# VH-VL binders against q96il0, part 299

Target 1, 167 residues: q96il0
Amino acid sequence: APERGAERRDTAPSGVSRFCPPRKSCHDWIGPPDKYSNLRPVHFYIPENESPLEQKLRKLRQETQEWNQQFWANQNLTFSKEKEEFIHSRLKTKGLGLRTESGQKATLNAEEMADFYKEFLSKNFQKHMYYNRDWYKRNFAITFFMGKVALERIWNKLKQKQKKRSN
Short names: E, the ipSAE of ESMFold2; O, the ipSAE of OpenDDE; V2, 0.75 times the mean of E and O plus 0.25 times the DockQ between their complexes.

## First folded at step 9 (VH-VL)

Design W8c (framework fv_cofetuzumab)
Fold by ESMFold2-Fast, scan of step 9:
Structure W8c (fold): chain C 167 residues (1-167), chain A 120 residues (1-120), chain B 111 residues (1-111)
Amino acid sequence: as target 1 above (167 residues)
Amino acid sequence: QVQLVQSGPEVKKPGASVKVSCKASGYTFDSYAVHWVRQAPGKRLEWIGVINAFEGWTYNNQDFKGRVTMTRDTSASTAYMELSRLRSEDTAVYYCARSDFLEGTYFDYWGQGTSVTVSS
Amino acid sequence: EIVLTQSPATLSLSPGERATLSCRASQSVSYRGSSYLAWYQQKPGQAPRLLIYKASNRATGIPARFSGSGSGTDFTLTISSLEPEDFAVYYCQQSDEYPYTFGGGTKLEIK
C-alpha cells in the first residue's frame, strides 16, 4: 500500500524527523557534509498542500542536489585514486616501499605533492569549467521556478481578494 | 594462483534483498580493491561500485541510488555486495573483480559470476 | 559519465584474417602519459577475461596476436590472425574517472 499524508522523515545520519505543528512554521534543514562529496545536503520539507508547480520546483532542487553530490563525490574519489597512483610512482622512483614496517601507507611531503596538485587542477580545468557552467544554468532554472512559485502565490492572494470584493 | 570464488545462484521476490559473497585467495587481500559488475541477459557490462579492502571505503555508482552496500571481512578475505529493494530489472549475473588502485585500475581477475533472478 | 562507443557492433570474419576493433571515448581517458583503457574478451556463460590494460599492455597469458593501441579518446584492439577460439564479444572499459564504464561491445563472428 502506498503511504499518504505521512510526515516526511529526514535522511540525516541521526534519523531526525521534521514535524510542523499546525500553528508553527517549518523549515528546510541543512545536513552535515556528505562523506564523499564534502557538501552539505539540504533536506526539503514537503508541505501538505504543495501545488504542482511547487512540486516541480522541489524536484528540480532535489535533482540538482543529486547531480552536484554525484559530481563532487566522483571528483574527490578520482582525486584520491590519482593521488595514490602519484605517491606510488614517486616512492618507487625513490626506492621506497608503499607501506611502512607498521603496515601504514607511506606518504610524501607537501612540497613533493605540489606537482600532483598542479597537474590534477590543470587536467581537470575544462571539466571544472563545464561543471561551473552547468551549475549556473541549474541555479538560473531554480531561480526562475522560484519566481513562478512566488507569482502563483501572489495570484492566489489576488484571487482571494477579488472573491471577497466581488461578494 | 589468484582466485575469486563467488556464492551460488539466488532467486528472490521483488522488494527482497540479496547478498553476494566473493572469497579471494592467492594474494594479499587488503592490498587490492574489489569491484562489482553486473550483466543482464544479452546486455553490456554495468559497473556497480568498488570497495578498498584495506580501509573499507566504498564508492557506489549513483544508478543504484542507495540500494547497494559493499563490505569486506579481511580475516576471511571475503568481499560482500548487498542489493536491496530488488526489482525484476535487477535480474543479472553479478561479478566481483580485482583491481590495483596504485598501479592504475583494470580488472585482472574475475569471479565466476552469481546469477540473481528476481521474479514473483 | 564517460561514454565509450564501440564499432562495429558486429564484425564477421574468417579464421586467419586480421580483426580491428574500435573504441571511442566521449572525453580523454589519458592522464600523466598513461591511458586508462582496458579490453576484455567474453565468451557465452563466462566471466570477462582481461586482454589489454593501459591501452597497449598485454595481460599475462594473452597471445601475442592481440595488441592494443591509441591514446586520448580513440583506441583500437587488433587481432593479427584470427584463431577459432577468438570469436567472442569484446568490451572496452575506462578507469580514468568514476563511475567506471564499459563500451557496448563488438561481437566477432565467423563469416
Scores: ipSAE 0.000, ipTM 0.450, lowest interface PAE 20.9, mean pLDDT 80

Design W8d (framework fv_cofetuzumab)
Fold by ESMFold2-Fast, scan of step 9:
Structure W8d (fold): chain C 167 residues (1-167), chain A 120 residues (1-120), chain B 111 residues (1-111)
Amino acid sequence: as target 1 above (167 residues)
Amino acid sequence: QVQLVQSGPEVKKPGASVKVSCKASGYTFDSYAVHWVRQAPGKRLEWIGVINAFEGWTYNNQDFKGRVTMTRDTSASTAYMELSRLRSEDTAVYYCARGDYFDEPYFDYWGQGTSVTVSS
Amino acid sequence: EIVLTQSPATLSLSPGERATLSCRASQSVSYRGSSYLAWYQQKPGQAPRLLIYKASNRATGIPARFSGSGSGTDFTLTISSLEPEDFAVYYCQQSDEYPYTFGGGTKLEIK
């Protein structure tokens, strides 16, 4: 799987990649960070004989991923928008233009930006608390279903041994 | 607007190496794979291989017997294909093309092509 | 590797006629209800242009006269009424397995 690699160029001398193709992946595949959410999407491997329980777990994980990406994309967009508004407001108050003499965007120093960060964190505190609560609930549900899938796989292996002995 | 712009034509002697570049713009470079395809005069399209722009892993078609090296520079949004130990049979137009990582691994955008001639 | 066979090699027709191009795969290129076969158009001196992806989906900007069908191993590209600009070489391509492969092409020429 390419989700963790010491070498970025992971190709054998014969030209064979160690990674299964994403569409025919034999494992879950982790993609590049989304430009808006900064989170890595996961392509979930779907076995040919996926059980209803395995499907439920996969759909729960996919839905949780979508929820998580939407939350952070929206949060990052809100942060960017409010940051620009704050900078423009402060530059206007100082009687400064929005651009430097070289045509670059004018910026505030670290001390001035600290006021924005403090205000942003303060007013979004409850939203982040609700996010953390929901994140824990979702991960608990995922862990629970992972346990159920593991038990199903153990039981199926046990049944396979029993059937092999009867043949 | 999505664009893939390739380096200019090359003329090489047998045994030499050639390195073709493909500069991407108009999309998030790391979110797509770059495929390399060639076409000899009057012949079919031939798939050379693919590089994952994010991780840099590659898969090369075995027909090139380890002669192909694919790399990328994420800061420059540029992919490279180097073909070594050139033969007359390597004379072709070489294309880079963009492909999705998941359910859509078809080539929606192509470079203009780079003519590589391996002379006597 | 998966071998794609296109037929006919050359198809001579007049503007206004229907063109039917075939692509046959040596093994199935379908997985879980999707067929990983694309069609490209190539004109002399130009890079190929995507027409159809996943067997039947028309790419952005491609006229409605182009349609794709098929599943498994047998695929068809249909041009319902030929325009002068449609005379080109057409290639099918599979992306089900590495190495990706292209068909030999069908040259569509004016009769």
Scores: ipSAE 0.000, ipTM 0.476, lowest interface PAE 16.4, mean pLDDT 80

## First folded at step 11 (VH-VL; framework fv_ebrasodebart)

Design E1 (at its last look DockQ between E and O 0.25; V2 from the best seeds 0.53)
Fold by ESMFold2, look of step 11:
Structure E1 (fold): chain C 167 residues (1-167), chain A 120 residues (1-120), chain B 108 residues (1-108)
Amino acid sequence: as target 1 above (167 residues)
Amino acid sequence: QIQLVQSGAEVKKPGASVKVSCKASGYTFTEYYISWVRQAPGQGLEWMGWISAYEGYTNYAQKLQGRVTMTTDTSTSTAYMELRSLRSDDTAVYYCARDQSYLPKGHDYWGQGTLVTVSS
Amino acid sequence: QAVLTQPPSVSVSPGQTASITCSGDKLGDRFAYWYQQKPGQSPVLVMYEDSERPSGIPERFSASNSGNTATLTISGTQAMDEADYYCQAWRSSTAYVVFGGGTKLTVL
């Protein structure tokens, strides 16, 4: 059964997956989480009788998936980089080194890290607002094309029923 | 009226850097990617990379990874492309072009191009 | 690494039909786009989403994309159609743009 649209994707974090895709599938299916974006990709089925409208819908869903995965992969890298920079900056301000006496990476306590999380969210607020706007616009377009495909399939079914009755 | 207006031609020595600007007008800047595409004299189009106008992410052509930086300034609706460690085969006309970030419809508007000449 | 291959040139007589091909691995799985570039000018989008025509582009321009090949077709070719033509597509999991090498259309 195909997914209804991109807005139905699960964004919750999950562990590393060993999922192995089916060799030949007659349906869309959901793969394991991408290592960098943490999103589960949809692997789209291409039917032999795909209409031009169905093809446009599938390509739009594929491009939207790639767009979404790229955004979150970049955000995850930015988060990791800024977290490390924040820790190093705060350790320097406290007069502490980057490593403990045992050689492990020095860390900040939970209260100190709360400042990082607040600053990160604030710094990226505008970016995430525009991303959310574009995500909803893309999902609206996908839903619109899904409706058009559904109507096309209903019309084809009615046309076949009329032809069978008249013949 | 939609326009992408680029900075003027530049002449550079090998090893230098260049930063080309692209000022957008007549549309909502944050709804589009800005792509940078170059064309060496007598050659075809070569995609260099793109950036979402809200700087959600960037993607650079693999050939240019490490030498190119793309940025935007939403307050001035301006995109920038910086190419470092220039060499003679970087001589080209550099174009900026837009594409919708939420419904990509191809690069529908292009800047006038910026000639960058790299000579020893 | 994505590569889009175009013939370097195509020649047609005025009024005839020109076909310009663009080949790439699984190109039909992606939207294909076409650009026209006249000497000294910026490229102009002439086809998008495989077969859609922007407003202002004459109906004699059409396109298709299937399998590994996209095709731009110009029926009733006119002297003003003489230009370089580039195909473009999105490729790979890193979601980047690829242009074909270009085709010089000559109207004899």
Scores: ipSAE 0.547, ipTM 0.788, lowest interface PAE 1.6, mean pLDDT 83
Fold by OpenDDE, look of step 11:
Order: structure tokens, then C-alpha cells, then sequence
Structure E1 (fold): chain C 167 residues (1-167), chain A 120 residues (1-120), chain B 108 residues (1-108)
């Protein structure tokens, strides 16, 4: 029985952007695109008097961002690997080498690559459906907490105005 | 009902390997991650690593790098954890636990645990 | 490795409020999770995302976060609440899960 080579299951790219904003930042910062996900990370500002609701909202936004980063990092990795395998397999079937006579990487034509894209999309359709579902759930939660924080801020402003009128 | 059912207790000699299974039911297996956590007798919880059920991506605790391998079989909704080069200090109850998708969040469901005893 | 620090033990009388703290670097940036473990049993999630309660967990269980400290609060503590409690978080940089050392709650 041929020893099925233990396919080295690649470790998940620890794709958290190491982007650190300046220590004295008083606003949200947008970093450069992450090398794995190609998404721009946002570093959220932490106010000195952050309320528990504001903290929860910030954590939800941060977690959702990390979720998106991880999803797209994994998706891009999978896409790149499968694309390379597809190209190699097709070139081999054609009796072509991985490099042209000029030393360039051999590529497939647009029609052959169209087949790859169709197959890839079909194979990953369910994964994208799950992603979309979770994306809506997360954004709904964030929006809900944004509303709560807005109400809290209004209430706090009203209380401060009342206290100033009473003095 | 969501359940994680683990394989039975194991007794191993030092230097041997053990493979523990965790069969998941009651949910879509491929939507979640599985974490493995161990607990030595009278000690706290120690995280070992996680695996993505869909992609098969893994992340192992640094202490266990090179000795642990996690795998999944999507056709049977089963996760596996193999620990090699067993030592006496590997004697513990081993738990599988469900994590949310794409992030090692909290563990909402746990297996019943598998006792692994390493003795000469 | 960032360590979550818990007190090793907490003792309360029946009907009193128990408070278990969990402190860690950057815990203010991450959600905390809490687990109850009784002797010979698997851990059970009792609180998630700092202050959310799973279905089936009694209302006497609550949790909060202040800065880098998470707190599990059990109001009206009962004899059945005697257990080990663990806090947990994860690191975004490594995607590692980290547990606290655990707290033994004794109901006297």
C-alpha cells in the first residue's frame, strides 16, 4: 500500500497585522494592506473614559476585523495553492515544463484559467455562504451596539446640562 | 443536541504515541474549529492547539510543537489529536472543545474527556 | 506567554456574593470567557464575551470587565456553585488560547 505521504497541512497564517500606531494617537488609524488578506487593518482609538458599552463595541469591531482578516488570509492562501497545483497539473498533462525556453514561468491561457476559476468558485460556494451569513450577523450586532452607545452619549450630555443648570 | 464524544481511556508507555478521537454531532462540523485542552491531575486547563474543520489549518501550542498533530475527517465529523514521544508529565485528561468559526473564541461545547496515563 | 492571573481560592458563605478576578495584559482589548468545572466533570461555559450568559446558566452568574481585569460575580452563592472557575482569552497575534490558573470557590 503506497504510504500516502502525510500532506503537510500548512499552519494557518497568523495574519494579524503588526501595524502599531503612534502611542499618542487620539483617533483611529488605518494601516497598510495586510500581506495575506490584502485588507487594511484599523487600529481603534481607546478613550480615557471609555464606558463599558463603548468598550464592548470596540471589542466587537476589533474581533470582526480579525475575523475578516483571518478568513481572507486563509482564502487567499487556499486560492494561491490550488491555482498553482492546477497550473502544474495542466502543464504536466500537456507535456510542458514549468518554465518556458526563456526561463519564465509557464502560464495557462485565459480559457484554461477560466475553468479553474469556475471550479474554485463552485467548490468554495458553501464557504462563501457561511461567510456572508456571519458577516451580516456581526455587522448587525455592531450596528446595534453603535445605537446603544449613541443613546448613552446623548443621555450623559443631558445629565451634564441639567447639573450645570442646577448650579 | 450538540455533542462531542471522545474515545476511551488510554494507558501508554513513555516514548509511545496516543491518538484520541472526538466525534461531533448536532451541528455543521465544517463551520467550526476544534480545540484540544488537557488537564493534568489536580492542575489547571492547558490549551494544546486548534484545527479548522473545513480547511484543516492547525495552530499548536509552542510547548507541544513537533509532538502534536491534529486532524479532521469531515465525512465522519471526527477530530483527532495525536501526541507523540509521551512522557510521564503528559498524564492528563484530554478534552476536545468546539470553537467558533475562524477565531479561537470561547469553547461552548466540550467532550467528556479522555484520560491518558503514561506509566513505565 | 501572556498569563491570565486568578486568585487560587475564594471562600464565601451561602447567600453571599462571590467575586473572582482575572487579570491579564491586553485583556481590555479582548473578550473574556468563564468556565465552571466540578470535580470529575468537563468544563462548562458560564459566561462569554465579557458579560454574556449562555442559555441554561442561572441569572445569579454575571461578569464584567474593567481595563485589563475581568470579574465573574455569583450573587446569592449556593452550595452547588462550589467548583473550579477558569477565565480564558485568546491572542490576536498568535491565535493562541490562554487560560487562567483557575480559582477554587468554596462555599462554607
Amino acid sequence: as target 1 above (167 residues)
Amino acid sequence: QIQLVQSGAEVKKPGASVKVSCKASGYTFTEYYISWVRQAPGQGLEWMGWISAYEGYTNYAQKLQGRVTMTTDTSTSTAYMELRSLRSDDTAVYYCARDQSYLPKGHDYWGQGTLVTVSS
Amino acid sequence: QAVLTQPPSVSVSPGQTASITCSGDKLGDRFAYWYQQKPGQSPVLVMYEDSERPSGIPERFSASNSGNTATLTISGTQAMDEADYYCQAWRSSTAYVVFGGGTKLTVL
Scores: ipSAE 0.709, ipTM 0.882, lowest interface PAE 0.8, mean pLDDT 90
ESMFold2 (binder alone), look of step 11: mean pLDDT 90; pTM 0.933

Design E10 (at its last look DockQ between E and O 0.12; V2 from the best seeds 0.00; counts 0 for: pae E 2.9 > 2, placed apart)
Fold by OpenDDE, look of step 11:
Structure E10 (fold): chain C 167 residues (1-167), chain A 120 residues (1-120), chain B 108 residues (1-108)
Amino acid sequence: as target 1 above (167 residues)
Amino acid sequence: QIQLVQSGAEVKKPGASVKVSCKASGYTFTDYYISWVRQAPGQGLEWMGWISAEEGYTNYAQKLQGRVTMTTDTSTSTAYMELRSLRSDDTAVYYCARDQSYLPKGHDYWGQGTLVTVSS
Amino acid sequence: QAVLTQPPSVSVSPGQTASITCSGDKLGDRFAYWYQQKPGQSPVLVMYEDSERPSGIPERFSASNSGNTATLTISGTQAMDEADYYCQAWRSSTAYVVFGGGTKLTVL
């Protein structure tokens, strides 16, 4: 029985960009695109007097961002692997090597690659549907909490104005 | 009802390997991650690692790197954890737990635990 | 590894309020989760995302977060609440899960 080579299951890319914003930033900072997800990470500003509601909103935004980063990092990795396997398989079927006579990596033509893209999209269609659903749910929650925070800030401003009028 | 059912207790000698199974039911297995957590007698919870059920991506605790392997079988909705080169300090109850998709969030469902005893 | 610090034990009289704290670096950036574990049983999720309660968990259980400290509060503590409680979070940089050391709650 051929020893089924223990397929080195690749460790999940630790999808969190090591981008560290300047310590003294008083604003949200947008980093360069992550190498795995190709998404730009946002470092959220933490105010000195952050309310519990503001903290919850920030955590939701951060978690959603990390969720999105992890999803696309995994998708891009899967895509790259399957693409490579597809190319190798097709070249092998054609009796072609992985490298041209010039030493360049052998590639498939656009028509052959179109079949790969179609198959890949079809295979991952359900996954993308679930992603979109969850994306909307998360953003809805974030928007809801943004509204709450806005109301809280208005209320706090009104209280401060009343206190100043009473003194 | 969502359930995680683990394999039975194991007794092993030092240097041996153990493989614990965790069968999931009541939900779409591929939509979630599985984490493994152990607890030595009278001690706290120690996270061992997680695996994505669909893709098979893994992340192991640094302390267990090289000794632990997590796998899934999507056809049977079963997760596996293998721990090699067993030592006496590996004596613990081992739990599988469901984790939310794409992030190692909280564990909402747990297996019943598997006692692994390492004795000479 | 980020360490979550819990008090080793908390004692409360029946009907009184128990508070269990969990402190850790950057816990203010992450949601905290809380688990109850009774002797010989698996852990049970009692609070998630700092302050959300799973279905089936009594309303006497609540949680809050302030800065880098999460707090589990049990109002009107009952004898059945005697258990070990663990806080948990995860690290974005490594995607590691981290547990607190656990707190033994004794109802006197």
Scores: ipSAE 0.609, ipTM 0.833, lowest interface PAE 0.9, mean pLDDT 90
Fold by ESMFold2, look of step 11:
Structure E10 (fold): chain C 167 residues (1-167), chain A 120 residues (1-120), chain B 108 residues (1-108)
Amino acid sequence: as target 1 above (167 residues)
Amino acid sequence: QIQLVQSGAEVKKPGASVKVSCKASGYTFTDYYISWVRQAPGQGLEWMGWISAEEGYTNYAQKLQGRVTMTTDTSTSTAYMELRSLRSDDTAVYYCARDQSYLPKGHDYWGQGTLVTVSS
Amino acid sequence: QAVLTQPPSVSVSPGQTASITCSGDKLGDRFAYWYQQKPGQSPVLVMYEDSERPSGIPERFSASNSGNTATLTISGTQAMDEADYYCQAWRSSTAYVVFGGGTKLTVL
């Protein structure tokens, strides 16, 4: 893996939005995976001159991140619970106990566990479809606010050009 | 014009379940989440969770995870909240409220509330 | 931790300015929302996204949110403003939404 030796090489990501935000001299940074969701949170940079519109954009991105983390935390919990319930149900159907003779939790073989994964995917297909729809709606709204911030910065530059021409 | 109309008051015994309905009208049901918020007598508001209007996904408060199920019926624009294994401290007024699914602008419309009383 | 703390009660004279606080760790990094609840009624949204006012809410309602504290301010307080007031925010990865404990505003 190549070493990242230049401090400004990876400033604004180019592939993640319809608009590039105005150039920044500092970066958002990515924290370690969240305990519950396994997602890495973005820790947003707060510039000294953050406008009210820039602040609203940052808070919207932060709330969207938290919405996404909550969804996946709940999905991870549901997956774990349904996996244990599936194992328990299949063991009872086979007339086996929940524990082996050694006292460890009884499990199912790989073929039987594959049945669980197929059933889980099928059961949750519609839920994930609607999650994806809302995820993209949220990102479209964020992109819209990014465009508003870009226009605000252009307007401020034009006002400074008009001020110089009048002075 | 926008209305959220909830089912009537219920009295339950400990260990039972309750299912409260919330019928929405006057707006595009699928554009909003439905949140459920409860309020014990003389107490403050407690958020229970929300559901996408098409039953696409849910988020539940950690305290209630495993005891609560939220569903919707898009054909009737109705959301449901079921709370199982009722205890006396579940006695409360249960509210439904809408929140916009892609720009959470707060809970701008609320149902009238449903009193659920849990007593032996 | 993820708790929104409000004073239990606030009293003001009619016509004076009421201020209701809502405190939480780094609350100013989140949007804050405010609800009014009159006796026997459902809550009503009175401020959203820190300082925005929904249609139909009088201009005498305003709000701010910075640092660890959001504040709802009612100028020219009227008897009809007597109610319970709750703040709300998106908090912590283990809870999606949290409400403050509520503040009873009394207009004497």
Scores: ipSAE 0.338, ipTM 0.690, lowest interface PAE 2.9, mean pLDDT 81
ESMFold2 (binder alone), look of step 11: mean pLDDT 90; pTM 0.930

Design E11 (at its last look DockQ between E and O 0.03; V2 from the best seeds 0.00; counts 0 for: pae O 13.5 > 2, placed apart)
Fold by OpenDDE, look of step 11:
Structure E11 (fold): chain C 167 residues (1-167), chain A 120 residues (1-120), chain B 108 residues (1-108)
Amino acid sequence: as target 1 above (167 residues)
Amino acid sequence: QIQLVQSGAEVKKPGASVKVSCKASGYTFTDYYISWVRQAPGQGLEWMGWISADEGYTNYAQKLQGRVTMTTDTSTSTAYMELRSLRSDDTAVYYCARDQSYLPKGHDYWGQGTLVTVSS
Amino acid sequence: QAVLTQPPSVSVSPGQTASITCSGDKLGDRFAYWYQQKPGQSPVLVMYEDSERPSGIPERFSASNSGNTATLTISGTQAMDEADYYCQAWRSSTAYVVFGGGTKLTVL
């Protein structure tokens, strides 16, 4: 039985309750998938004694997340739009209406849709290459700062131990 | 530049017919749908129907079925809307509009409007 | 035909934020379009597909959807924004277009 691809009804963004982490959270929270990007947002914890380096890391992570959310939100919208346009254009070319005689939404077969996917991927290939490059750069920077923060924390722990031994 | 230029104002008697033209320029006419929208004096916008510019597929508002006919001439990039059996309540400014995409979803370019007055 | 309901009028002071709502059954399944119309002029598309602006439309215009309600928001409203605003939806099942009743925005 060919799996009827679930027509992802582009449900207009129902006012999904902005995931608000509890005010007294002492850790990062992961929200539900965003309706546009399908990415799960992370709410980053802000420690009371956040170091400048920790703050920089947090900001970089937040900026990268926002960048990623925006990219995929736009990409998904573009994909959905172009897909719908392709379907209707092809139906029109075939002399078919938007609706079948039975009143059902007219659809294209898998072979016809394969052409769309090929074309879409080809058209967006460069965009995806740039995305991947930037993604690696951003994650490298994050990893680098994570290492620095880790070293700072070790150093601070060592200083505290020395001070306790001297008293 | 994309433009839709409509025919001039019309005065008609009740029971008569009117045909309004809409000449499109600045884009590939056959790639888009044309919608017709009317607006009675001091009233809101009322969608009348759409037509595919190339194949001539039409979809009319239920209220106007049987009285409205939309056509296109691809050689002149012109859309036409004919309304028959005119009544006083058909007095309105009639607009042609291009749909924003290959789908008849929304309208990104509009004609200047054509006033049709139905009076005894 | 699906009916889209708008408030008949909205008043705002210059520099304040104006919000115009459009409510309809199953509006969440449809794209909402917004049009501005000034007296004696043709309608102008100001928002499409719930959140996108055509070229030339100021950034102060934005749109959002929540459930069966679409909202046009004009931040920092200016005198030039005084106009009639119409929401519009497209029904995929019938390919019908439906307009709201329109909202007169007055800038006081």
Scores: ipSAE 0.000, ipTM 0.526, lowest interface PAE 13.5, mean pLDDT 86
Fold by ESMFold2, look of step 11:
Structure E11 (fold): chain C 167 residues (1-167), chain A 120 residues (1-120), chain B 108 residues (1-108)
Amino acid sequence: as target 1 above (167 residues)
Amino acid sequence: QIQLVQSGAEVKKPGASVKVSCKASGYTFTDYYISWVRQAPGQGLEWMGWISADEGYTNYAQKLQGRVTMTTDTSTSTAYMELRSLRSDDTAVYYCARDQSYLPKGHDYWGQGTLVTVSS
Amino acid sequence: QAVLTQPPSVSVSPGQTASITCSGDKLGDRFAYWYQQKPGQSPVLVMYEDSERPSGIPERFSASNSGNTATLTISGTQAMDEADYYCQAWRSSTAYVVFGGGTKLTVL
C-alpha cells in the first residue's frame, strides 16, 4: 500500500458521503478501493436543481479525485516494477537465482528490503513534493467554491423567506 | 505575450527517432502542464501525453508507451517530446499546448505545430 | 475505451444557428472543452469548463454539457466560423485528455 496515498486519501472537504445541502437530503457515497490506486472513490450526488456554481464544485471535486487516483496508480506501478528490479539486481549480485527450488519468486529479507523502501522514497521525494503542492492548491480552490455555494444557498433561502413573508 | 514556439519540420526514415522542442514565453512555466498532441494528415487530434513543468511527472497515451519520452528544462522554459522507432503512420503535425497543472482550464495556447514526415 | 463521438459534418446557412454534439459515457460528469481549427492552423480554445467562453471569443459561441452529451452552439453563424470543431474531456482510464473525432462545420 503506498504510504502517502493512504495518508493523502481525499478527505478534504470533510464529510463528502454525509454532506447534504439545506435543499433536501442527498447522498454522496464511497465505493470500493480502485484496483490500481487502492483509493476509495467518492460517487457524487447530483441534485435535481443543481446551479452552475454547484455543478462546477462537483466537477472540480471529481477531477481532483481522478487526478489523485491517477498519481497513486502510477506510483503503485512504479513501486512494483522497481521493487522487482531491486530484488533481481541484489539476487544477481549474491549469485542466486530469480526463483527458489519450488519455482516461487525469490525475495530478500526484511532488512535488505528496507534498503529498497528508503531508496524508492528518496528517489520519488521531489515528485511527491509537487504532488502535495498541487493537492493543496486544488483543495483550496474546492473550499473556496464551497463557500460560494453556501452563500448562494443562503441568498436563495433569504429570497424565499421574503416571498413567504408577503404571503 | 504568451507564446509556444516549436522546432522546425523534420524528415526521418523508419526506425529513426525525432525530438521536437517547444519553447514557452510570457507566463510562469512551472504552473502549467505541457501536452503533446499530433494530427495525421486529414485526421483528427490525438493526445500523446503530458508532462508537468516542475514535477518530472509524465503520463503517456497507452498506444505510445515505450516509444515516447517527454522532458522539460525549466531554466530555458522548454519542453521536449521524443518519439522513437518511427513508422510511416507517425507522419503528422506535432503540437505542444499548455494546461494549468493544478486547475486544468483547457489547452488555451498551442504551438505552431511541427511537421514530422516518416518516409523511406 | 473512452470515446467522444461527434458527427463528421454539420451544414448551416449564414445567420442560422449551428449545433455540434459530442457524446460520451457520463460526459456530463466531466468538464467539456471545445476547439476550433481552421485549415493550416493550430487549434484555438473556444469554450472551456462546459460553458465558459475565453476572452476574444464572440458571444454567439455557447456550450452546454449534461448527461452523455455536450453541445457547442453558434448563433448567427458567419462564414468565418467555417472550421473543424473538436470536443475534449479531461480524463479516460488510459489517457488524461480525450478528443472527439471532429466535426466539419460548413457555412453555405
Scores: ipSAE 0.455, ipTM 0.726, lowest interface PAE 1.9, mean pLDDT 82
ESMFold2 (binder alone), look of step 11: mean pLDDT 90; pTM 0.927

